VHH binders against a3dch1r40to199. Designs and how they scored, part 5

Target 1, 160 residues: a3dch1r40to199
Amino acid sequence: NDLLYERTFDEGLCFPWHTCEDSGGKCDFAVVDVPGEPGNKAFRLTVIDKGQNKWSVQMRHRGITLEQGHTYTVRFTIWSDKSCRVYAKIGQMGEPYTEYWNNNWNPFNLTPGQKLTVEQNFTMNYPTDDTCEFTFHLGGELAAGTPYYVYLDDVSLYDP

## First folded at step 1 (VHH)

Design c7 (framework vhh_etentamig_d1)
Fold by ESMFold2-Fast, scan of step 1:
Structure c7 (fold): chain B 160 residues (1-160), chain A 121 residues (1-121)
Amino acid sequence: as target 1 above (160 residues)
Amino acid sequence: EVQLLESGGGLVQPGGSLRLSCAASGFTFSRYAMSWVRQAPGKGPEWVSGISGSGGSTYYADSVKGRFTISRDNSKNTLYLQMNSLRAEDTAVYYCAKDQWEYGDYPMDVRGQGTLVTVSS
């Protein structure tokens, strides 16, 4: 069972994926055709202003419930037209913002011309939490010179 | 305080048109994607349409594509939904939402009080 409502963007739709701006961050988004890949569309975020903090620019999917004792597989393909970093996490939408998966607290490095495919497993050892989101932080110190694009495709949060 | 105030609903005959408005305050409107979500009597909420912060990208549920048009005026902090060729199945309370609506039963980031649209057959 996949917990994400939209995963491939191939129908030209992105709901419930959306962007968030905070502390001076500014961005826009679109679902776009992937060059050289007929029939493949991706979610594209344009970072217009990086803001002051890592969370000043986000793309995210909310409405996620993680059940205690379940082991989940996180998968996504992400790339950018500029060298930048992205901090991906699955955790609480509100305080205390507990993070249940976050690549061992490490951002990912994106290199122009290379798609990064991530696949990791994690076990929910905390009590069941229905207040979770899957978010990508792109602001502040993570950002490249603005403006630039970050693309997300084939995203999955799978509970076998 | 973030506030969203929907208006423009009413009774309309099948094939008719309505324009819904959402007046936003308490946040920098142009920096957030906005959505329209509806809930028909006795049914769960259904995402209808979304628009990017700049207005450069728009998205629609298959049930409304070609009939509804989402737009925004960032100088007036107002979101719009032009509804054409209305059908009985479009009868619902329509809500303006800050950011895209969340999947499932989880609360939306921000939702207004709603405006009722009744399409009488």
Scores: ipSAE 0.011, ipTM 0.222, lowest interface PAE 9.5, mean pLDDT 84

Design c8 (framework vhh_etentamig_d1)
Fold by ESMFold2-Fast, scan of step 1:
Structure c8 (fold): chain B 160 residues (1-160), chain A 123 residues (1-123)
Amino acid sequence: as target 1 above (160 residues)
Amino acid sequence: EVQLLESGGGLVQPGGSLRLSCAASGFTFSSYAMSWVRQAPGKGPEWVSGISGSGGRTYYADSVKGRFTISRDNSKNTLYLQMNSLRAEDTAVYYCAKDSDYSGYEWGHFDYRGQGTLVTVSS
């Protein structure tokens, strides 16, 4: 079963994916057609102002429950029109903001003209947590010269 | 700019039905997916249901599956939510939302929603 309500954006629907602005970050978003791929749409975030912190600009999906002992597969395709970084994580929406998956604490590098496809497994070793979100931090030191686009498509959090 | 005007809420008894409407203006309605989001007294917002721009795909929260039906009439720029078998826990203000309107969804801010329509399910 996939834990995400929206994964492909192909119907023009993105809810519950949304953006967050914090500490001077500014952004906008839309679901757009992917050039050269008829029938394929993607979630597109426009970074307008990078803000002060990595979390100053986010795109995220909330309402996630991770169950102790389950092993999940996280997948997504992400790309940008500018060289930038993105910090992806699955963890708590509130304090203490425990992160259950985060690519071993490392952001991903995005290169213009190249789609990055990520697939990783992780096991929930912590007690069951129903306060989780899947979020991508795009602000502050991670950001390129504004404005620029970051695209997300084929995102999945799969519990077999 | 974008205007979303919800209507159809009211007081109903458990097991009853209501049909909510949302009149949209200021954008090309058929080009955007639409959602219903609710907020119960003292709680944060909860996504209820979504529908694609064409109306070809519908999505529901587990709490309302089999009871609620989302639909749209693109010729009238109107979104609907048919609510059947209503329960006390369905009591909330129901908001019509354009998909791109979810910035600040956390913490209960409704910058990009209509005024809402109150549904009270009580005997």
Scores: ipSAE 0.013, ipTM 0.254, lowest interface PAE 8.3, mean pLDDT 85

Design c9 (framework vhh_etentamig_d1)
Fold by ESMFold2-Fast, scan of step 1:
Structure c9 (fold): chain B 160 residues (1-160), chain A 122 residues (1-122)
Amino acid sequence: as target 1 above (160 residues)
Amino acid sequence: EVQLLESGGGLVQPGGSLRLSCAASGFTVSSYGMSWVRQAPGKGPEWVSGISGSGGSTYYADSVKGRFTISRDNSKNTLYLQMNSLRAEDTAVYYCAKPGYSTGWYEAFDIRGQGTLVTVSS
């Protein structure tokens, strides 16, 4: 069973995916046709101002429950028109912002012209938590020269 | 503490228009993408429309595309839904929602307010 309500964006819809602006960050989003791929749609975030912090610009999906003892598969395809970094995580929406998956605390590097496809498994060793989100931090030190695009497609959080 | 206060609902004839408002307090609305969700009497909730934190990007359910317009005024911490060409099937309680704290469809949206009832009837 997939925990995400929207994964492919192929119907032109994105909810509950949305953006977050904080500490001077500025962004916007759209579901767009993928350049050079007729028929494929993706979520596109435009980073307008990087803000002060990594979390100053986010795209995210909330309303996630992680159950203790379950092993999840996280998958997504992400790319950008500029060299930049993205910090992807699944964790708490509020304090203490515990992160249950975060690529071993490492951002991903995005290179123009290259789609990055991620697939990783993780086990929820913490007590069951119904306050989780899947978020991508794009602000501050992670950002490229603004404005620029980051695309997200085929995103999944699968619980067998 | 998050508070959302919906208003602007009422009785309207088919083809009529209403403008809904959602006043937010206890959080900064511009920090969140926001949505309108409706629940028809005796039915489950249905996502209607969404708007980005900056207000530059908007999204609509197919059932309301071309008829409804979502907007926000971040300086007033307020979300709006302009509803035109209303149909009997638009009859529902309308809630403004920030992203929720649960994975269930009904609980995917953080609905804090009482909602505002829209009745489309002749």
Scores: ipSAE 0.011, ipTM 0.256, lowest interface PAE 9.2, mean pLDDT 84

Design d1 (framework vhh_8dlx_2)
Fold by ESMFold2-Fast, scan of step 1:
Structure d1 (fold): chain B 160 residues (1-160), chain A 121 residues (1-121)
Amino acid sequence: as target 1 above (160 residues)
Amino acid sequence: EVQLVESGGGVVQPGRSLRLSCAASGFTFSSYAMHWVRQAPGKGLEWIGNIYYSGSTFYNPSLKSLVTISRDDSTNTLYLQMNSLRAEDTAIYYCARDHYDTSGYSEFDYWGKGTLVTVSS
């Protein structure tokens, strides 16, 4: 049972994945063919302006419910054409922005030419929350020299 | 449980018109602005337009002459009327609920699974 509506982007579609601009951030996005990988498509975000804050540029999937006592598996493949960082989290869309998974509060480092594949488990110990999103922060201090690309593929939030 | 269910998609010839519906349940539909968004194969998300709870509509300027959004609060249904369909209109069409009852599609908080529209001859 996967909670995400779109995971592979292989049919050229990405909704409900979208981008967010805040506090001076500016970006664009598309689903693109992955060079050298026939039939594989990925979500690509272009960071045009990094903005002031980590959340000034985001790519995200909303409409997620996390149920108390369930153990979820988070998986995604992410890469960039420039050295940069990405802060991935699953948590509340609104205040107080409680984060239920966030890689122990640590951003991921992306190295040009290397795909990073993440797979982690977490247990929802908080009361059931239907206000959640899966988001990637790419702005501010996390960003590389603009413009640059960040690619996302094979995203999963699995409830076995 | 908030649910949005799109319907009315299918294969249609260029130049024809099509009306899509979105059936809403699990919330007070009449209190929310609603959006239509679409995604063509190999493209990103494109906002089509929205309708406030008051009935006021706002459209993507690129699409304004080709689409009309309406709502029927008595049946909790959102509509998208599309005219003069082109091959470029081939996409999955989604309805979405506005987060703060505003016109910004980036502020939506719930959406349906979508309905596929294929325009081909």
Scores: ipSAE 0.000, ipTM 0.201, lowest interface PAE 14.4, mean pLDDT 85

Design d2 (framework vhh_8dlx_2)
Fold by ESMFold2-Fast, scan of step 1:
Structure d2 (fold): chain B 160 residues (1-160), chain A 122 residues (1-122)
Amino acid sequence: as target 1 above (160 residues)
Amino acid sequence: EVQLVESGGGVVQPGRSLRLSCAASGGSFSGYYMHWVRQAPGKGLEWIGNIYHSGSTFYNPSLKSLVTISRDDSTNTLYLQMNSLRAEDTAIYYCARGYEFWSGTPDAFDIWGKGTLVTVSS
C-alpha cells in the first residue's frame, strides 16, 4: 500500500503535491515532460527567491497517517539544473513539527543534470499520527543562485 | 459555461448530521479536483477537503474524523457528509472545481458555487 495519492505525475496531474512560500521565499510549479523520456512527466518547482530559511520554499504532500509499529519505505528521484541542496522529511504539519524521517537530519546534495534516487526504510516508533506530511525544503542556505529548477519524480511512501 | 449549485443547508441542532450536495450543470467533474470550502461569520475561508477524479479523498486534518466527501460523476454530483455538528460549524459552505490543491488561497479554483448556509444552533 502506497500512502501517496500521486507518485509518477505521468498523467500530467500533481494533486495533492503543491508548493509553499514563507519568509521571503518565492516559487512556482508545473508538471512537465522530462526531456528525452517520452511519456515521462515530473513535478517541477522553480525557485524564484530563496527566502531567509530552509522552509522558505517547499514542495509537499499532506494528509499522511503513520501508524505505530509499521515500517515504511521512502523512495524518490530528484534532480536540478543547478548545484543545490534539498532537505526531505516526513513529519507533523504543525507544532511541534516532529520529524519521523529526515535522512538522519541531513540534506541531499544535487549535482546539475544528475538524477538522485533515494530509497530508505524507517519504523514509526511514535504513537500513530494522522497529521503528517512529506515535504522538501529548498530555501535559504539550501538554495542555488535563483532562478533554478528542482524536479521530483517516482515518489513513494510504501507500507507493505 | 459550467455552474455549481450547492444545496442541503439549513438550521440544525448540535450533535446532528447533515449532507450537502453540489450539482454541476453545463459541464462535468470528470478530470477535476472537487473541493468543499467554508466561511464562518467574520472569518476567512477554511478548506474542508477534496476528492480527485479517481475517487481518492484528502481532508483538512482538523476535520477528517467529522466529514466524508464523495462524488458521482455519472450524475455530476459532489457530496459532503458532516457528523456531530457543533456551533462552530456554522458557515456558508461552497463547492469549487480546480486542477490544483488548496494551499491556503482560492486562486487554484476555476469555478465556485454561490454557497449554502448551515446554521448549527440550539
Scores: ipSAE 0.000, ipTM 0.162, lowest interface PAE 11.1, mean pLDDT 84

Design d3 (framework vhh_8dlx_2)
Fold by ESMFold2-Fast, scan of step 1:
Structure d3 (fold): chain B 160 residues (1-160), chain A 121 residues (1-121)
Amino acid sequence: as target 1 above (160 residues)
Amino acid sequence: EVQLVESGGGVVQPGRSLRLSCAASGFTFSSYGMHWVRQAPGKGLEWIGNIYYSGSTFYNPSLKSLVTISRDDSTNTLYLQMNSLRAEDTAIYYCARESDYIWGSHYMDVWGKGTLVTVSS
């Protein structure tokens, strides 16, 4: 059972994935053909201005419910044309912004020409929460020299 | 008061085109993504498509060639252009504002009351 409505972007669609701009962050997005990979499309975010904070530029999928006692598998492939960092998390959309998965509080490093594939399991030990999102923070101190691209593909939040 | 009001519905013959409007008030329309959703009699909600604040549009693949979504931020109005209408397109059509804080499994936090489109020969 995958909790995400859109995972591969191969039909040229991204709903409900979208971008968020905050505190001076500026970005744009599109679903694009992956260079050198006929038939493969990915979600591409262009970071135009990094803003002041890590959350000043985001790409995210909302409308996620995490059920107490369930163990989820998080998967995604992410890459960039510049050396940068990305902070990925699954947690509350509003205050107190409790994070249920966040790679042990660590951002990922992206290296040009190298796709990063992530696969991790986590168990929801908190009470069931229907106010969750899967988001990637790309702003502020995480960012490379703008403008640059970050690509997301084959993203999954799987409940067995 | 935040409001969305759909208009333009009515009885239309198969094969014709129809444009629906959605008038927004009580919030900064240009800052929000907007959605069109429909519900046929006795059926569940079917997502038609959306338009982000940037102007980018995304559609239900089964409807992509038949519909166009656009917006006019100067008049706080959202549009749905529908072509080649079929009897199966008979439904109540809703516009909805994309949530910036989602409660539950929905991506929309404000809905209009809907406008009925009946496709009948």
Scores: ipSAE 0.000, ipTM 0.200, lowest interface PAE 11.4, mean pLDDT 86

Design d4 (framework vhh_8dlx_2)
Fold by ESMFold2-Fast, scan of step 1:
Structure d4 (fold): chain B 160 residues (1-160), chain A 121 residues (1-121)
Amino acid sequence: as target 1 above (160 residues)
Amino acid sequence: EVQLVESGGGVVQPGRSLRLSCAASGFTFSDYYMHWVRQAPGKGLEWIGNIYHSGSTFYNPSLKSLVTISRDDSTNTLYLQMNSLRAEDTAIYYCARVGDYSDYEGHFDYWGKGTLVTVSS
């Protein structure tokens, strides 16, 4: 079963995906047609101001419960019109912000014109946590020259 | 264990009214903002509206004349009253909780499994 309520954006909707602005970050979002791919739509975030911190600009999906002992598959396709980085994680919405998956603490590098597809498995070794979110940090040191676009498509958090 | 359980769906004729309920458990219901959202067959999610712990409501402008959201904190129950039902109101209706008070823009931490409303025509 997939834990995410919206994964493909192909019907023109993104709820409950949204953006977050913090510490001077500014952004907008829309669901847009993917050029050259009839019928495919993606979530597009516009980074307007990068802010001070990695978390100053976010796109995220909340309302996630991770159950102890379960092994999850995380998958997404992400790309940008500028060279930039994105820090993707699944973890707590509040302090202490424990991160249960985060690509081994490494951001992803995005190259203009190239889609990055990520697929990884992780096991929830911590006690069951119902305060989780899937978030992408795009602010501060991660950002390119503003403004620029970051696209997210085919995002999944699968519990077999 | 936080749980939200929707009920009251079923087959209903066009032009009639229907009231949906959402029974909340496992948390202090009176402290949370609650939302209704729906998904029609083959379509994405549509936000219906919310109700604050104070009882104040905010609705999707396209739906505000057709729906009313209310809550009963003594029974931990959220309600959605729907009037003048149309075939396009056929959908699964979901109850959802806002978990973080700093995210008053309708970001949800818990959902029910939904209740199906079919408007037969």
Scores: ipSAE 0.000, ipTM 0.155, lowest interface PAE 13.8, mean pLDDT 84

Design d5 (framework vhh_8dlx_2)
Fold by ESMFold2-Fast, scan of step 1:
Structure d5 (fold): chain B 160 residues (1-160), chain A 122 residues (1-122)
Amino acid sequence: as target 1 above (160 residues)
Amino acid sequence: EVQLVESGGGVVQPGRSLRLSCAASGFTFSSYWMHWVRQAPGKGLEWIGNIYYSGSTFYNPSLKSLVTISRDDSTNTLYLQMNSLRAEDTAIYYCARLTYDYGSQSDAFDIWGKGTLVTVSS
């Protein structure tokens, strides 16, 4: 079953996805129609100021529980109108901020005009944790020249 | 003052139904998405579902068959109907208001009620 409450944005709804601004980061968001794709809507974040740190601009979904011994499939489609990087992770909302999935500690590179579709499996080897979030860091050194857009669509965190 | 006040909780036997109410004041209730969230003892917050200002509802998939959310904009009241209650449904139930204004918050909700306790026990 999918652990995420909103996945497609096609109803015009984004909750519980939201944005975070920290250390000088500034952003805005909307659910928008995807050009050329009737009926398809996506979450769009506008990076207005990149801030000082990678976490200065975020889009995230909280309220996730990961159970020890379960193997999850994470999937999403993400794209941008400018060359930039995004650091995606699933892990703790608070200290010590343990990361249970993070693409082997590597950000993704986004190229204008190209949608990136990610699908990866990971196993929860740590004790069951009910304090998790799925977040995308877009700030600081990851950012392109502001302002620019990053789109997120078809997000899932599946426990088969 | 913006305020949300939940009511209708109490001790209930397994298998029974309960209807919770949330009275809103201090804002234009009909213009906001409203949410129900619960917290079981020793657990984190669990989102139950929401209702758009249009009346469209969206539910946590694991709870969809067990709950119904509705609203009465004429009385500024939000409702949560729960059926087939189980011991696992023991929790404090909160209603919450959500806004998606520019400069969106680090918190998912901007206004919460004080909660109403539901205890399911035999």
Scores: ipSAE 0.000, ipTM 0.161, lowest interface PAE 12.6, mean pLDDT 83

Design d6 (framework vhh_8dlx_2)
Fold by ESMFold2-Fast, scan of step 1:
Structure d6 (fold): chain B 160 residues (1-160), chain A 119 residues (1-119)
Amino acid sequence: as target 1 above (160 residues)
Amino acid sequence: EVQLVESGGGVVQPGRSLRLSCAASGFTFSSYAMHWVRQAPGKGLEWIGNIYTSGSTFYNPSLKSLVTISRDDSTNTLYLQMNSLRAEDTAIYYCARDKGYSYEPFDYWGKGTLVTVSS
């Protein structure tokens, strides 16, 4: 069973995926046909202004409950037309912003012309939390020269 | 008691524009993000877009060139402006209050207002 409402963007819709702008960040989004890949649609974020902080530009999916003792598989494919970094995490939407998965606190490097596919397992060792989100931070020091695109496709948070 | 009441629907000719309103009461409207959602006959729910307390808007990419969402916090009113209406825009349009959870994003919504696009 997958915890995410929208995973493939195949119908041209992205709900409930959305963007967040903070501290001078500016962005826009659309579901687009992937350039050079007829028939494939992806969520595309346009980073217009990087802002001051890593969280100044986000794309995210909220409404996630993580249950204590469950082991989840995180999967996604992400790429960009410019060299940049992305910090992906699953954690609390509000204070204290506890992060339950975050690639061992490391951002991912994106290289133009290369799709990055991530697949990792993590176990929820904390008490059950119904205030979680899956978010990607792309602002501030993570960003490339603006404007640029970041594409997200085949995203999954799977509970076997 | 939280209440959301949509209005402005009706029969409209293709190519025309229409503005829907949603009157909110029973809560501090200015403190909540708000959404518009629609459902065409025999189809599932289609998210149109939302507006945050800051006034920032996010739209369904399939609809963003055709719709504008705005709010008037002084009158507790949410608006949906629709342009270049087509037959496929025939649907019941709902106003919804943001719950903060994307999969279960709404905690209250109205009864809807029917828009029929017909010649």
Scores: ipSAE 0.000, ipTM 0.194, lowest interface PAE 11.9, mean pLDDT 86

Design d7 (framework vhh_8dlx_2)
Fold by ESMFold2-Fast, scan of step 1:
Structure d7 (fold): chain B 160 residues (1-160), chain A 121 residues (1-121)
Amino acid sequence: as target 1 above (160 residues)
Amino acid sequence: EVQLVESGGGVVQPGRSLRLSCAASGFTFDDYAMHWVRQAPGKGLEWIGNIYYSGSTFYNPSLKSLVTISRDDSTNTLYLQMNSLRAEDTAIYYCARVRTYTIYGSSFDYWGKGTLVTVSS
């Protein structure tokens, strides 16, 4: 079963996906039609000000429980109109912010005109944790020259 | 000191409309996204929606046709407009301020004391 409440945005809805601003970061969002793809809608974040830190601009989905011993498949398609980086992770929304998945601690590079599709598996070796979120950090040193767009579509956190 | 004070609750007839207010003080209101959340008797918290500093809104899809969120930054006030109220909308309604979690610490989340809405004939 999928742990995410909203995955495709094709109905024009995004709950419970939301954006966060911190330390000078500023952003806005909408669900938009994907140019050149009739019938496809995506979540679009506008980075207005990058802020001071990587976490100064975020888009995220909370309310995730990861169960010990389960192997999950993470999948999403993400792209931008400018060259930028995105740090994606699944982990605790509070201290100590333990990250259970994070692409081996590496951000993703986004190139204009190219959609990046990510698919990875991870096993929850830690005790069951019901305080998790799936978040994308887009601020500070990760950001391109503002303003610019980042699009998210077909996002999934699947537990067979 | 951050304070959030809800008002406008009370007993209303089914089918009526009601507007709730939240007066904010002790912080730069214009820099924060604001949220509405409710809790019906004997149930958990249900997120209603939020409004960003820009005025962009996002709603719980199950409630989208019932509610509208707005803000007046000149008076530091958040609003929740509710239409076509039903008995199942009986709940305590809270406004909340949420900031981004940082890698080094969680955001400091503030809640108002809540205002009770009872939908009854």
Scores: ipSAE 0.000, ipTM 0.170, lowest interface PAE 12.6, mean pLDDT 83

Design d8 (framework vhh_8dlx_2)
Fold by ESMFold2-Fast, scan of step 1:
Structure d8 (fold): chain B 160 residues (1-160), chain A 122 residues (1-122)
Amino acid sequence: as target 1 above (160 residues)
Amino acid sequence: EVQLVESGGGVVQPGRSLRLSCAASGFTFSSYAMHWVRQAPGKGLEWIGNIYHSGSTFYNPSLKSLVTISRDDSTNTLYLQMNSLRAEDTAIYYCARDSTGWYDEYSGMDVWGKGTLVTVSS
């Protein structure tokens, strides 16, 4: 059972994936055809201004419930036309912003011409939480020289 | 007072076009993504599409060739243009605000209008 409403973007849809701008960050997005891959579409975020903070530019999916004792598999493919970093996390939308998965607190490095595919398991050891989001921080110190693209495809949060 | 008011519904013949409007008040309209959703008689909700604050639009693939969503931030108005109307397009049409922080069956939709009825008949 997958917790995400939209995963492949191949139908041209992204709801409820969206972007967030904060602290001077500016971005735009579209669902686009992946060059050289007929039939494959991806979510593309354009970073226009990096802002002051890591969270100044985000792409995210809200409305996630994590149940205590469940072990989830996180998967996604992500890439960029410039060298940059992405901080991916699953956690609370509001304070105290508890993070239940975050790649052991480490950003991912993206290299032009290389798709990064992530697959990790985590167990929800905390009480059931229905206030969660899956978000990718792209702003501030994480960003490349603007403007540039970050693509997200085949994203999954799976409860076996 | 945060409010959304749909208008433009009515009885329309098959094959014709119709434009619905949604007037927003009580919030900074230009800062929010907006959705169109419909409900046919005796059926569940069907998502039509959305438009983000940037102007980017995303549509239900079954409806993409038949509808266009647009916005006019200077008048706080959301639009749904429908072309080649069919009997199965008979429904109550709702506009909704996307707060991106609200969890429900349509994640992110926190304010809804009362709807406008569209009847497609010959």
Scores: ipSAE 0.000, ipTM 0.190, lowest interface PAE 11.2, mean pLDDT 85

Design e1 (framework vhh_7b18_3)
Fold by ESMFold2-Fast, scan of step 1:
Structure e1 (fold): chain B 160 residues (1-160), chain A 119 residues (1-119)
Amino acid sequence: as target 1 above (160 residues)
Amino acid sequence: QVQLVETGGGLVQPGGSLRLSCAASGFTFSSYAMGWARQVPGKGLEWVSYISSGGSTEYQDSVKGRFTISRDNAKSTVYLQMNSLKPEDTAVYYCAKDYYESSGHRDYWGQGTQVTVSS
């Protein structure tokens, strides 16, 4: 069973995926057709201003509950028209912002012309937490020269 | 856990009316601004209307004069009265808790309700 309400964007809808702007970050988003892939749509974020911090530009899905002892599979395909980085994490929406998955604290590198597909497992070792989100940080030092696009597709947080 | 459940969508002909309801739970409803956003397939979310904790309202220009947002704090419910509906109002409508502490940016929590305006 998947914890995410929207995974493929193929019906042109993205809820509850949305963007967040903070500390001078500016962005926009839309669901768009993927060039050369009839019937495939993706979530596209336009980074307009990178802001001061990694979290100054975000795309995210909230309303996630992680249950203690469960092992989850995180999957997504992500790409950009510019060389940039993205920091993906699943964790608390509010303070203290505990991160339950974060690719071992490492951002991903995106290269134009290459889709990155990620698949990782993690076990929720902490007490059950119903205040979680799946978020991608794209601001500050992670950003390319603005403006540019980042695309997200086939995103999944799977609990067997 | 914050929960927002939208109801009241459906099929209606141009010029018709619908009333959307959003039942909220998991937070002190009266303390937060609430709003409605909508999504047409192939587009991002478009903010439709906002109501502050004190009852002040704002509307997107395309719906001003046709839509009315209201709240009932005793029932923890936000409403959107939609009159003189147009085909361009066809969308999935989402109830939103207006902002969160980290950035003040709007949070979207419900699954949405489909509104289709068609002859």
Scores: ipSAE 0.005, ipTM 0.257, lowest interface PAE 11.3, mean pLDDT 85

